# VHH binders against Uncharacterized protein AF_1353, part 10

Target 1, 325 residues: Uncharacterized protein AF_1353, of Archaeoglobus fulgidus (o28918)
Amino acid sequence: AEEKWKMKVIWHVDTSGEPFMDLSPDGELAAAVDWNNAKIYLVKPDGESVVFDIQGQDAVKPVVSGVALKDGVAYVLGSYEDFVGIRKYSWNGEVGEERHGWAGSVSDNILRSPSGNHLCYLITIDAGKQELYCDGVKMTLGGDYYFLNSVSDSGVVVISSGDGTHVFKEGNEVLSFNTSNVVAYKDRVLVNEEDFLRVYDLSGNLVGEKEGYTFSLTTLLRWTLLPTERYIFRYEPLEDTHVITWDIKQVETLPGFPQFANDHFVVTSKNGVLHCYSLKDFHEVFSVEMPEDDGLIKLSDDGRVMLVSGENGGYWLYVSSENNF
Short names: E, the ipSAE of ESMFold2; O, the ipSAE of OpenDDE; V2, 0.75 times the mean of E and O plus 0.25 times the DockQ between their complexes.

## First folded at step 2 (VHH; framework vhh_gefurulimab)

Design G3a (from G3 with S56R; at its last look DockQ between E and O 0.05; V2 from the best seeds 0.00; counts 0 for: pae E 15.0 > 2, placed apart)
Fold by OpenDDE, look of step 2:
Structure G3a (fold): chain B 325 residues (1-325), chain A 123 residues (1-123)
Amino acid sequence: as target 1 above (325 residues)
Amino acid sequence: EVQLVESGGGLVKPGGSLRLSCAASGFTFSSYAAAWFRQAPGKEREFVSAISYGGRTTYADSVKGRFTISRDNAKNSLYLQMNSLRAEDTAVYYCAAGPRYFKSLTESHYDYWGQGTLVTVSS
């Protein structure tokens, strides 16, 4: 048996409120929001950190709706008094912003692609009007209330309204579905239609399907977990994690609830323990006792940096003993 | 067997208040997010409010400032305090439970559903 990695906490902060966080795919930068205290921490794997007051001179404490790392910059989506939009925080202390809408506008959510090469966020401007921003390009949405479901490394964007879903690429709608259960990975989409799990390409061709498989958006790995190059992860309540190939054939079962996945690793939680498995051969790479009831898990591509949050606050950055940062 | 059972529905005057309860059984409720949905006659079911397993809350704009969602994990219960009720709040209210992750306004997030309780707001 291969020796398990030793993961140690190299950074910890006590926070309170909604846990919003991100970890860059290379593990070089973590972003952790102290929601109630209106702060954001940027942390490097060596334990060095900087902190920003995200309220600033605003009279009212901001309401953060999310954070995403792109190109070494933390994009914080939120409402700041009469400001709605993005605040950008860099390690060097630079702060930028992009303002949208007006005082009555509401920030919805922000998502980056797995590699971080695409970033989208959604803002409700007014009643019946939303704006979707992807890589600096604005799309106006009207009529229904939309939610940003998924952003792929190929720039595929999935938005849902009610029980409907719209799939966009390069600003053009390429697919639509009569279900809200749609997630994109690269140029493929996972769709839960009725009693079927289906995989489509962007031309609408069916790649695979399985009857009897049902997914929620959470089980489709909406924001914590993402489909990987090789596998789809299915979790049924009170069961373990099913590892499925893209032709929708089950190949493995891993214990616990899926917390995070990338092209190389999957992290599950069971009985208060986080387990990381290699997607090459499904051996357990490491395990750690959960410090708190966790809200989110993020793992670097090489599996050596892990960011853990608590539901009601607190962040822990783990680094493998094999890392020399 | 997993069950969610709503209670507390009834007839109330506009401007009145009502408190809904949802009792969960057959699963570890504290490990799940929970939500309230409602369906008015002839309309689609819509999101009302949600609370994460850690207690984070979200509300539909139509009920913000009037409704309060809360949970008691020790009692495996979910609650919805509804104040300043309006005629448009008339609906069957459903409680739901799903994976612990927060901010889902969609029904598909939630794995377990109650049978609903009727709330009628009328003068």
Scores: ipSAE 0.016, ipTM 0.344, lowest interface PAE 6.5, mean pLDDT 88
Fold by ESMFold2, look of step 2:
Structure G3a (fold): chain B 325 residues (1-325), chain A 123 residues (1-123)
Amino acid sequence: as target 1 above (325 residues)
Amino acid sequence: EVQLVESGGGLVKPGGSLRLSCAASGFTFSSYAAAWFRQAPGKEREFVSAISYGGRTTYADSVKGRFTISRDNAKNSLYLQMNSLRAEDTAVYYCAAGPRYFKSLTESHYDYWGQGTLVTVSS
């Protein structure tokens, strides 16, 4: 196994309120929202940063519901003074808006696919009326209150309400389920139903299942099941992270809770320490003490840039030091 | 019909305690963020506390450590335990709910509101 990388904090800011952040898959741009002060930071891996005022000239402080990076632009989903939608920021400032609804409309959440090639957001226009925007294409939803669960690199979009889920591809509903615990990876749909993990293709064929392999969304909006190209990472209650192959067999156990995964790395947390493992051979690539007890984690595809938040404030950008080699 | 109904307000001496309740009906309360706001006479309505649909909480700085928000999704109810009450806590307290927010400090981002319950803190 290779020597462990030395990860160094190259940027930090103290903030307050709900953490919302994103890191581009190539690690070249990070976005972090100072929720209570209506600020957004954009940060490069060399530590250079810029900050913008999300409220601007509005008399009402926005309620940010998420941020996603696409093509060097931060999409800030929020409820603004007279609309719901997106304010967009690039390195040089605000570069656009997507305005919907009216002053009483509210935002729910925004997600991008793992590679960033798809971006969707969900807004509530009025009671019982929502709009889903994916890659600029609108879909009107009614009759329930939905949450955006998952957006895959192949364009599968999963929305859920209390006990139900709808799965879309290219704007068309292709599957539905009587559970809200549904996520997608490419054209595969992973479902927790009837005490089973089940995997379906988009034609509705059951491809695999295992009793007892349940999963859910935590109160911090973190899924306890993280699918990637080769492996699925599952938090086992009372146990650590189980590494499962797509034929639904456990092949490894890693310490702690699975905070983040991409197709190359998984980051777990245990006893206040973040551990990053390579998916090639599961050697530990690095570990760092968490800056706060809990928070959000994003890691670049190459594992060299990591963005960490605290639960209610603070962001830290870690970069691999060249001194490790 | 969507309803939020506050109760538990009243007159209390400084240093005392009150527990406010909010009963929700006509919508799926468990899927909503919920909050308490308050309005003192002649002032704008201000944020007090919020709780996400999953139980994450936040508080205005002026009430941290003295007030505790909680919810009971099975009973469609929201609560505010107010301890160590001060004269400046005198206000009409409003229950609010907004869909799919973790928590929000901004009044305009809550869709459903109660009529309010008066809390008076005085000797």
Scores: ipSAE 0.000, ipTM 0.199, lowest interface PAE 15.0, mean pLDDT 86
ESMFold2 (binder alone), look of step 2: mean pLDDT 84; pTM 0.865

Design G3b (from G3 with S52R; at its last look DockQ between E and O 0.40; V2 from the best seeds 0.00; counts 0 for: pae E 12.4 > 2)
Fold by OpenDDE, look of step 2:
Structure G3b (fold): chain B 325 residues (1-325), chain A 123 residues (1-123)
Amino acid sequence: as target 1 above (325 residues)
Amino acid sequence: EVQLVESGGGLVKPGGSLRLSCAASGFTFSSYAAAWFRQAPGKEREFVSAIRYGGSTTYADSVKGRFTISRDNAKNSLYLQMNSLRAEDTAVYYCAAGPRYFKSLTESHYDYWGQGTLVTVSS
């Protein structure tokens, strides 16, 4: 048996409120929001951290709707008194912003692609009017209320309205579905239609389907389906994680709930323990006892840096003993 | 057992006011986003208002400026203050709980639902 990695906590902070966090794919930077105290922490793998007060001089505590790391910068989406939009925080102490809408506007959500090469966020400007920003390009949405479902590394953007979904690439709508359960991965979309899991290409060709397979968003806005380059990880309540190939063939079962996946690793939770498996051969790379109740998990591409949150607060940054930062 | 129970509905004259309440049990309501939906006779259920985990609110265009959503964490309850009521506000009103930290205007995003309370606006 291969030796398991030793993961150690190199940074921890007590926080309260909803866990908004991100970890850069290379593991070089973590962002963790202390929601109730209106702070954001940027943390490096060596344990060094900087903290920003995101309320500042505002009389009202800001409402954060999400955080995403792109190009070493933390993009915080939120409402700050009369400000709605993005605050940008950099390690060097620089703070930028992009203001949108007006005092009555509301931030919706922000998503980055798995590699971080695309970033989108959605803002409700007024009743019946939203603005979708992707990589600095604005799209005005009207008539319906939309939700940003997914952003892929190929620039595929999925938004849902009611029970419908619109799929965009390069600013053009390329597909639509009569379901809100649609996730994009590169140039493919995973669709929960009726009682089927279906895979489509961007031309609308059916690549695969499986009856009885469904997926949806959890209360933490996590999909119960996680696509990667080689596999689709699907979870159903009271079951373990189904490992499915893109032709919709199950090839493995991993214990627990899939917390996170990238092209190299999948992390599951079982009985209060996080287990990381290699996607090469599904051997367990490491395991750690969860420090708190279930929150969010992010893992670097090389599997050596992991950011863990509690459901109601707290962040832990784990680093493998093999790392020398 | 998880429950949402609406109350406060009734008959009111046009221009009148009502305050709806939603009491949650079996779960921490404050850990969820909360919303009000309504369904008029012969119509589809529609979004009315929502309040996020952080307290930000949103309203349907038809009720904006007239309705106010709020919550009391200590009482594990949600409220809807309805002012300047109109005949078209007549409906069964439902409270719902869903994802914590941003609004959803679609029913499918809400996990828990009440049984509804009837509001009738009539002269």
Scores: ipSAE 0.019, ipTM 0.281, lowest interface PAE 6.4, mean pLDDT 89
Fold by ESMFold2, look of step 2:
Structure G3b (fold): chain B 325 residues (1-325), chain A 123 residues (1-123)
Amino acid sequence: as target 1 above (325 residues)
Amino acid sequence: EVQLVESGGGLVKPGGSLRLSCAASGFTFSSYAAAWFRQAPGKEREFVSAIRYGGSTTYADSVKGRFTISRDNAKNSLYLQMNSLRAEDTAVYYCAAGPRYFKSLTESHYDYWGQGTLVTVSS
């Protein structure tokens, strides 16, 4: 019967443009992009922050398509003045670049695995040519319609095209599907086929299924199904968050839309309030009013650091008042 | 009701210029990637240019350096400035809008389409 944590805002910035952000799983570093002004903030859980100019010496403002934190470094995927790729920032400044393509090339998206041990990004070099980079290893794709759906901690990579999906492990295609609604958790692959949720292992064995448990990627690029080690969180429109075990049995219902989950906590949103629940017993650990009704959420593995973006601009870093950082 | 309405087409001599406009209504245009496609007589519809949510642009090789795509999110409008027009640019030009972060050269990635505006390049 633990007392609810008090979460306090320890850092905030007003920004503009599409939010791109990440929080390291250990909660030790947050990254937030001021899209319109080409700035990146790096923030520690004690409230200290630094800011860097993503444009640098370029004559043209970059178009940022994502950010991911790995080993204390922010990887900023973008279309830059004369290349597409990554600019890297650590606490002390820019620490490198990964340059590809040319000035007309376009960045697509970047994802890290939940623990951060794998990082992949997708770029479009020219009409009909994309490149996928995972952990520094390039794969050339025919076409320019692929999207990076998922990267798991065991190195499973899921890419989709409008009506199909390819699943890779260590550079080798291991599965394919005739749907784009596919995500992975470790070596398990979750698929929305027709009107079923299906779970496959990497050998193609069906290990679970349930009719009617569909999921998809929303137009805001949010999955309505979030897998974790023990539970799968699934949004039913008008029916809140359904908590499902890996044998596809519903065991709990939580209020609101599942915004974020890790192996220890799930954060839902309902009526402008973020609610965080422990996966041990589903007690509410904390709640906070959202600064805006629509935004992105990241939470540390221990639940004590949370990064929130706003719909109209801004970022808020929350830290548990029971512990100082 | 969602609508995309193209305008600005017409007859123009080789070497001339036209500016196409696409007015969007019934949805927040700025939340979508937007594109121009064209269909010449007897041919399949082909990609011309796209501009995604983040503002980056892509052009078909046949129009690079001659055409410029732009958008005005405050006016829910998409534009195509076409310079140095050639006979092979004769086509019906279509405005399209699709998923916010996706960009693609293929028709299947676009949810909304206009009815088209005819551009004829002829002496």
Scores: ipSAE 0.000, ipTM 0.258, lowest interface PAE 12.4, mean pLDDT 86
ESMFold2 (binder alone), look of step 2: mean pLDDT 83; pTM 0.851

Design G3c (from G3 with F102W; at its last look DockQ between E and O 0.49; V2 from the best seeds 0.00; counts 0 for: pae E 15.1 > 2)
Fold by OpenDDE, look of step 2:
Structure G3c (fold): chain B 325 residues (1-325), chain A 123 residues (1-123)
Amino acid sequence: as target 1 above (325 residues)
Amino acid sequence: EVQLVESGGGLVKPGGSLRLSCAASGFTFSSYAAAWFRQAPGKEREFVSAISYGGSTTYADSVKGRFTISRDNAKNSLYLQMNSLRAEDTAVYYCAAGPRYWKSLTESHYDYWGQGTLVTVSS
């Protein structure tokens, strides 16, 4: 039997409010937002951290809509007194910003691709007008109100409006669906149509489907379906995690709710315990008791760094002395 | 059982005011964003206003400056103060709860819905 990795908490902070956080894929930087105190923490795997006051001299406490790490910089999407847009925080103390809209505009959400090579965020400028920013390119959206569903490593961007979805690549719409439940992974999209889970390529060819499989976005804005290079992890309440291939064939079942997945690992939660499994052979790599009720989980590509949040605050950074495979 | 129950609707003259209430039960309302939608006869349901978990608010242009959304987490309640009402405000108003930190303008992002309360603005 392979020895499990020892995961230890190397950093912890008590916070309150909604958990907005990110971990860089290489695990070298974590970003954790203290919602109610208007702070953001940047943390390295050695436990060293810096903190920024994200309110600054503004009269009104900012409302953060999300945070994403890209190129070692934390992009915080939020609304301030007369500001909506991005504030950028770097480890060295530099702070930048990109202002959009005007007073009354609303920050919607921000997403990065799994590798961090693409970053998009959505802002409501006025009623009936939104701006989608992807890698510095602005797209104006009008008519309907959209939500940014997904950003893939191939630059596929999924936005939904009502019960409709639009899929973009390189600024061009390539697909549309009559469902809001669409997630992109590389050059494929996962679609919940009626009572089916379907996989499409960007040409609209059906790759696979299965009746009875559905997925949705939770209150923490995490999908109950997680795609990776080799597998799709699907969860239904009161069930375990179904591991399926891209042709929608089940190949394994893992206990618990899938909290996070990358191309190498999947993390599930069951009975107050987080379990990390290798996607090579599905052996359990490590397990840790959750410090609090479920919030968000992020794991580095090598599985050595894990960022955990509580539902209503608190962050824990776990580090293993083990190396990747 | 999760429930959202709207109240406060009725007949009002143009220029008048109404205050809608939404009582939540069966779930932790304070952990959700909340919104008001409305549907006029023969029209599609439209966004009116939303308030996030953090208390941030947003309004449709048609109601901006006239309507005010607020919440009382201790009472598991959502409110909509409607002033300077117009005939075009006539609709069934729905309370909705969704992702906690979002002010979504799209219906699909809200998990729970009330049955609605009718507001009629007529001379």
Scores: ipSAE 0.008, ipTM 0.230, lowest interface PAE 9.3, mean pLDDT 89
Fold by ESMFold2, look of step 2:
Structure G3c (fold): chain B 325 residues (1-325), chain A 123 residues (1-123)
Amino acid sequence: as target 1 above (325 residues)
Amino acid sequence: EVQLVESGGGLVKPGGSLRLSCAASGFTFSSYAAAWFRQAPGKEREFVSAISYGGSTTYADSVKGRFTISRDNAKNSLYLQMNSLRAEDTAVYYCAAGPRYWKSLTESHYDYWGQGTLVTVSS
């Protein structure tokens, strides 16, 4: 009954190398990294774009590990010629750096919270020594190699090392687990342990669980479980996307793998097609053929701007038709 | 089918050199970090060296200055040049590959493993 939105490619670039990209939640700015050529594109939903040279005057091509948009600025995490850290780009050019470590230090990963109000990145200064920066505040980590799993809108930060995980709030460890399969949504922590999905509050109270609802990190660093305000989207191996509520009850099944979700929409992929569903009633809002066999997806809060990558390069910015503006 | 196949192991005298190779197939090797681990008889497997997808390297303290990790993404290959070998370097050496943007000392961070190649350093 409801007519689907028509999504048109407004901007495309051929790139090469690992895809790193972000789309602001309001859809007003996209960032895309041409990894092999050390370029960053900033793109607006009308198709206007600018490009900057991430290498600059360095003698060595940077090794980029991620990009996140915050307040109109792209934070490009990388290993640069003589430091590890951030080069920052706004529409008008480079606007700053955050320099750490030394020439042998390496960048690990960068994440922003779903709304963009928190931004964290992780770097390795030396073997067994890492630094976590969240909203400009440093934490020094020693021992095992850590990975930044999740940053929530309420400032919950989840890092994992080996089979262990540490959960922080306001710079203080509040929980730990003996599994690396842990993500957060606001002040709720979702854990895959002992063949259970478990949900904890920050005091460590178990507030929900379900046997057999496993999840993990997959290729392209995508989680098979995506929490949002009302729903949790879980990939059931061979059985599509299961939609569950926070009391761990299934309310819907959607075709394919859950590529991205926010508080308003979920995008799944099946048979080379991206499908976007409204979280109001689970009707399909739009579908598009994927431009490549695999890649990353980001969608604006209103569903009208979507950024898609290929697995090894290429970016496409989709914008809804006139009937949806 | 994902495969990592090590080669180049053998018997060498103390102070000698060996070059290990690891051939990767069945996945996009250039998008993955790669590492060497080793396991001496009766001991736990330990980290030797790692290289990120972009070529940044990390070494265990016990091998720094003696071992050099490298990769050739066009040939889907990982290498370990081992110089100034010591009896303590005797082990089965394993090639591993995992998430593309970090280097890790932790085995569980690597998704794919080879079968190993034996290096024996003996008088």
Scores: ipSAE 0.000, ipTM 0.208, lowest interface PAE 15.1, mean pLDDT 87
ESMFold2 (binder alone), look of step 2: mean pLDDT 84; pTM 0.863

Design G3d (from G3 with S56K T58R; at its last look DockQ between E and O 0.14; V2 from the best seeds 0.00; counts 0 for: pae E 14.7 > 2, placed apart)
Fold by OpenDDE, look of step 2:
Structure G3d (fold): chain B 325 residues (1-325), chain A 123 residues (1-123)
Amino acid sequence: as target 1 above (325 residues)
Amino acid sequence: EVQLVESGGGLVKPGGSLRLSCAASGFTFSSYAAAWFRQAPGKEREFVSAISYGGKTRYADSVKGRFTISRDNAKNSLYLQMNSLRAEDTAVYYCAAGPRYFKSLTESHYDYWGQGTLVTVSS
């Protein structure tokens, strides 16, 4: 049996409000938003951190709608008095911004692709008008209220309106579905249609399907289905994690709820303990007690840096003792 | 036990105002988006308004400019101020809670529901 990694907390902060956070895929930078206190922390694996006041000189506390790390910069989506859009925070102290809309506009949500090579965010400009920004390109949406569901490393963008979904690539709609439960991974989409999990390519060809393998977005804005290069991780209440291949064949079961997955690792939670498994052979790489019963998890590609949030606030950055930071 | 309890419904004249309240218990309400739906007799339940954890709001076109949704997280409460009421606003109004973001304006977004409170607008 391979020796388990020891994960230790190298940074912690108590916060208030809903947790918005991100960890860069390489684990070199973590972003944690103190929502109620209008702050953002940037943290490195060595425990060094910087904090920004995201309210600044604004009279009204900003409403943050999300944060995403791209190219070493934290993109914070939010509303700042009459400002709606993105504020960019860098480790070196530089702050940038992208303003959209006008007073009364609303920030919706922001997502990056798993590798961080694509970044999209959605703004409600006015009644019946939203703007989707992907990698600096604007798409105007109208007629319905849209939500940004997913952004893939191939630049596939999934937005939902009501119980419908639109799939875009390179600014062109390529697919649509009569369900809001659609997630993209590279050039494939996973779709919960009726009581089926289905996988489609961007041409609309069915790659696989399985009855009873439904998925949805949880209250913590976490999908109960997590795609990776090799596997699809699926969870339902009172069940363990189903490890499924892309032809929708179950090949393994892991205990607990899938909290996070990348192409190398999957993290599940069971009885207040986080378990990280290697996707090479599903051996357990490490386990840690959860600081809180519920929260969000982000893990670096090499599995050596983990950012954990609590539902009631607080962030913990874990680093493997094997890391030489 | 998770509960949402609506109150404030009643009879009101056209052009009048009414304020609905929803009291949440048994869960961390502040971590949820909340919404009001309504169902008129013989009609399907329809979206009225929603508010996210961060205070973002959405309104149905039929109530925009007349209704205002708000929340008090300290009191685990949701409110709907209804002004300029019309006969067509007559319905049972339901409070709902769901994921923090507005994924959709449909019922499927919301996990918890109240039993409803009746609003009757009549001359």
Scores: ipSAE 0.012, ipTM 0.290, lowest interface PAE 9.0, mean pLDDT 90
Fold by ESMFold2, look of step 2:
Structure G3d (fold): chain B 325 residues (1-325), chain A 123 residues (1-123)
Amino acid sequence: as target 1 above (325 residues)
Amino acid sequence: EVQLVESGGGLVKPGGSLRLSCAASGFTFSSYAAAWFRQAPGKEREFVSAISYGGKTRYADSVKGRFTISRDNAKNSLYLQMNSLRAEDTAVYYCAAGPRYFKSLTESHYDYWGQGTLVTVSS
């Protein structure tokens, strides 16, 4: 069991608009988008930062729909002046673009897998046509109503519509469901069907279920169910975080809403406080007051770097002053 | 039961402004995408603007830069700020709501609709 760490704000910026951010799993780079001003910040854990103008030479301000970090590069998904796609930024500036569609096309969303080994984004080209790009490979979708729910470290990709979900592995549809409440972890697919949580393997075998363990997507695109290697963190409305093993048995209760989890830590929020717990023994590693009433959370694999947003702007980078492995 | 009620329509001179409101009730508005459509006399209903449950926006080219969609989830309300109005903006404006992932330009993809509010731009 370890004592609580001291987490300090090393970097902060006031921004406005929808928060889009990412933190590399090793904690060495954070990315934060000032949505209304079309800026992207890249930040290191020592507090050094750079800022770039996402609009560049365009006559029209871009509409950013997300950001993901891969190999020291921020992929900024947006609707730009005459295309939809990606502008890429490294520490020293813009390093490329991925251009698709036309001026009327729309960016949907971008996700990376938990380790960062897979990166996917979804765009709407025209009515009835979307394109999904995963690791540089395009898949054309016969609709304009899909959303990217989840990308797992084993390359499972979950896309949903208002009336169903399709699960892909290496470009092949392997499962489908009549609900939009579906996420994946590695080769396991977690589904909220009716009043059940159900877990399927990629062959369609039901490997676990529990009545009443529902989950959904909430504001700020936060799932109320967060799977990790050993545990699943589930929020029951009007209750706290339930810690569940993969055989669907509850083994712990943690206070608040599960904001973020990786294979080593879970961060919950309750009464304006962020609490981080080690998955080794569930001791509280640190707590900090939330800088805003609500927001997004990302934490490095070692728990030492945390990026926090406000609901409508503002970013804070927290860093631990000690090594507690 | 689900209701969407528009207000704020009226007569305005070219170059003027109006703010439309849509009050939602009978469902969890914060979990839905919302949109404005309009129908001019003798024309098909057309897309104006949409906003996802998370605040991502989309605009028809004809209104981009002049109209601003917004929502207040605490008040279950959707708004359309209409600036620099033109005669061609004359129409009945409809509030619509659909599934949270939905950003379609197509009216059939929205489940719930208001009764409309008339905007007339004329002198």
Scores: ipSAE 0.000, ipTM 0.187, lowest interface PAE 14.7, mean pLDDT 87
ESMFold2 (binder alone), look of step 2: mean pLDDT 84; pTM 0.865

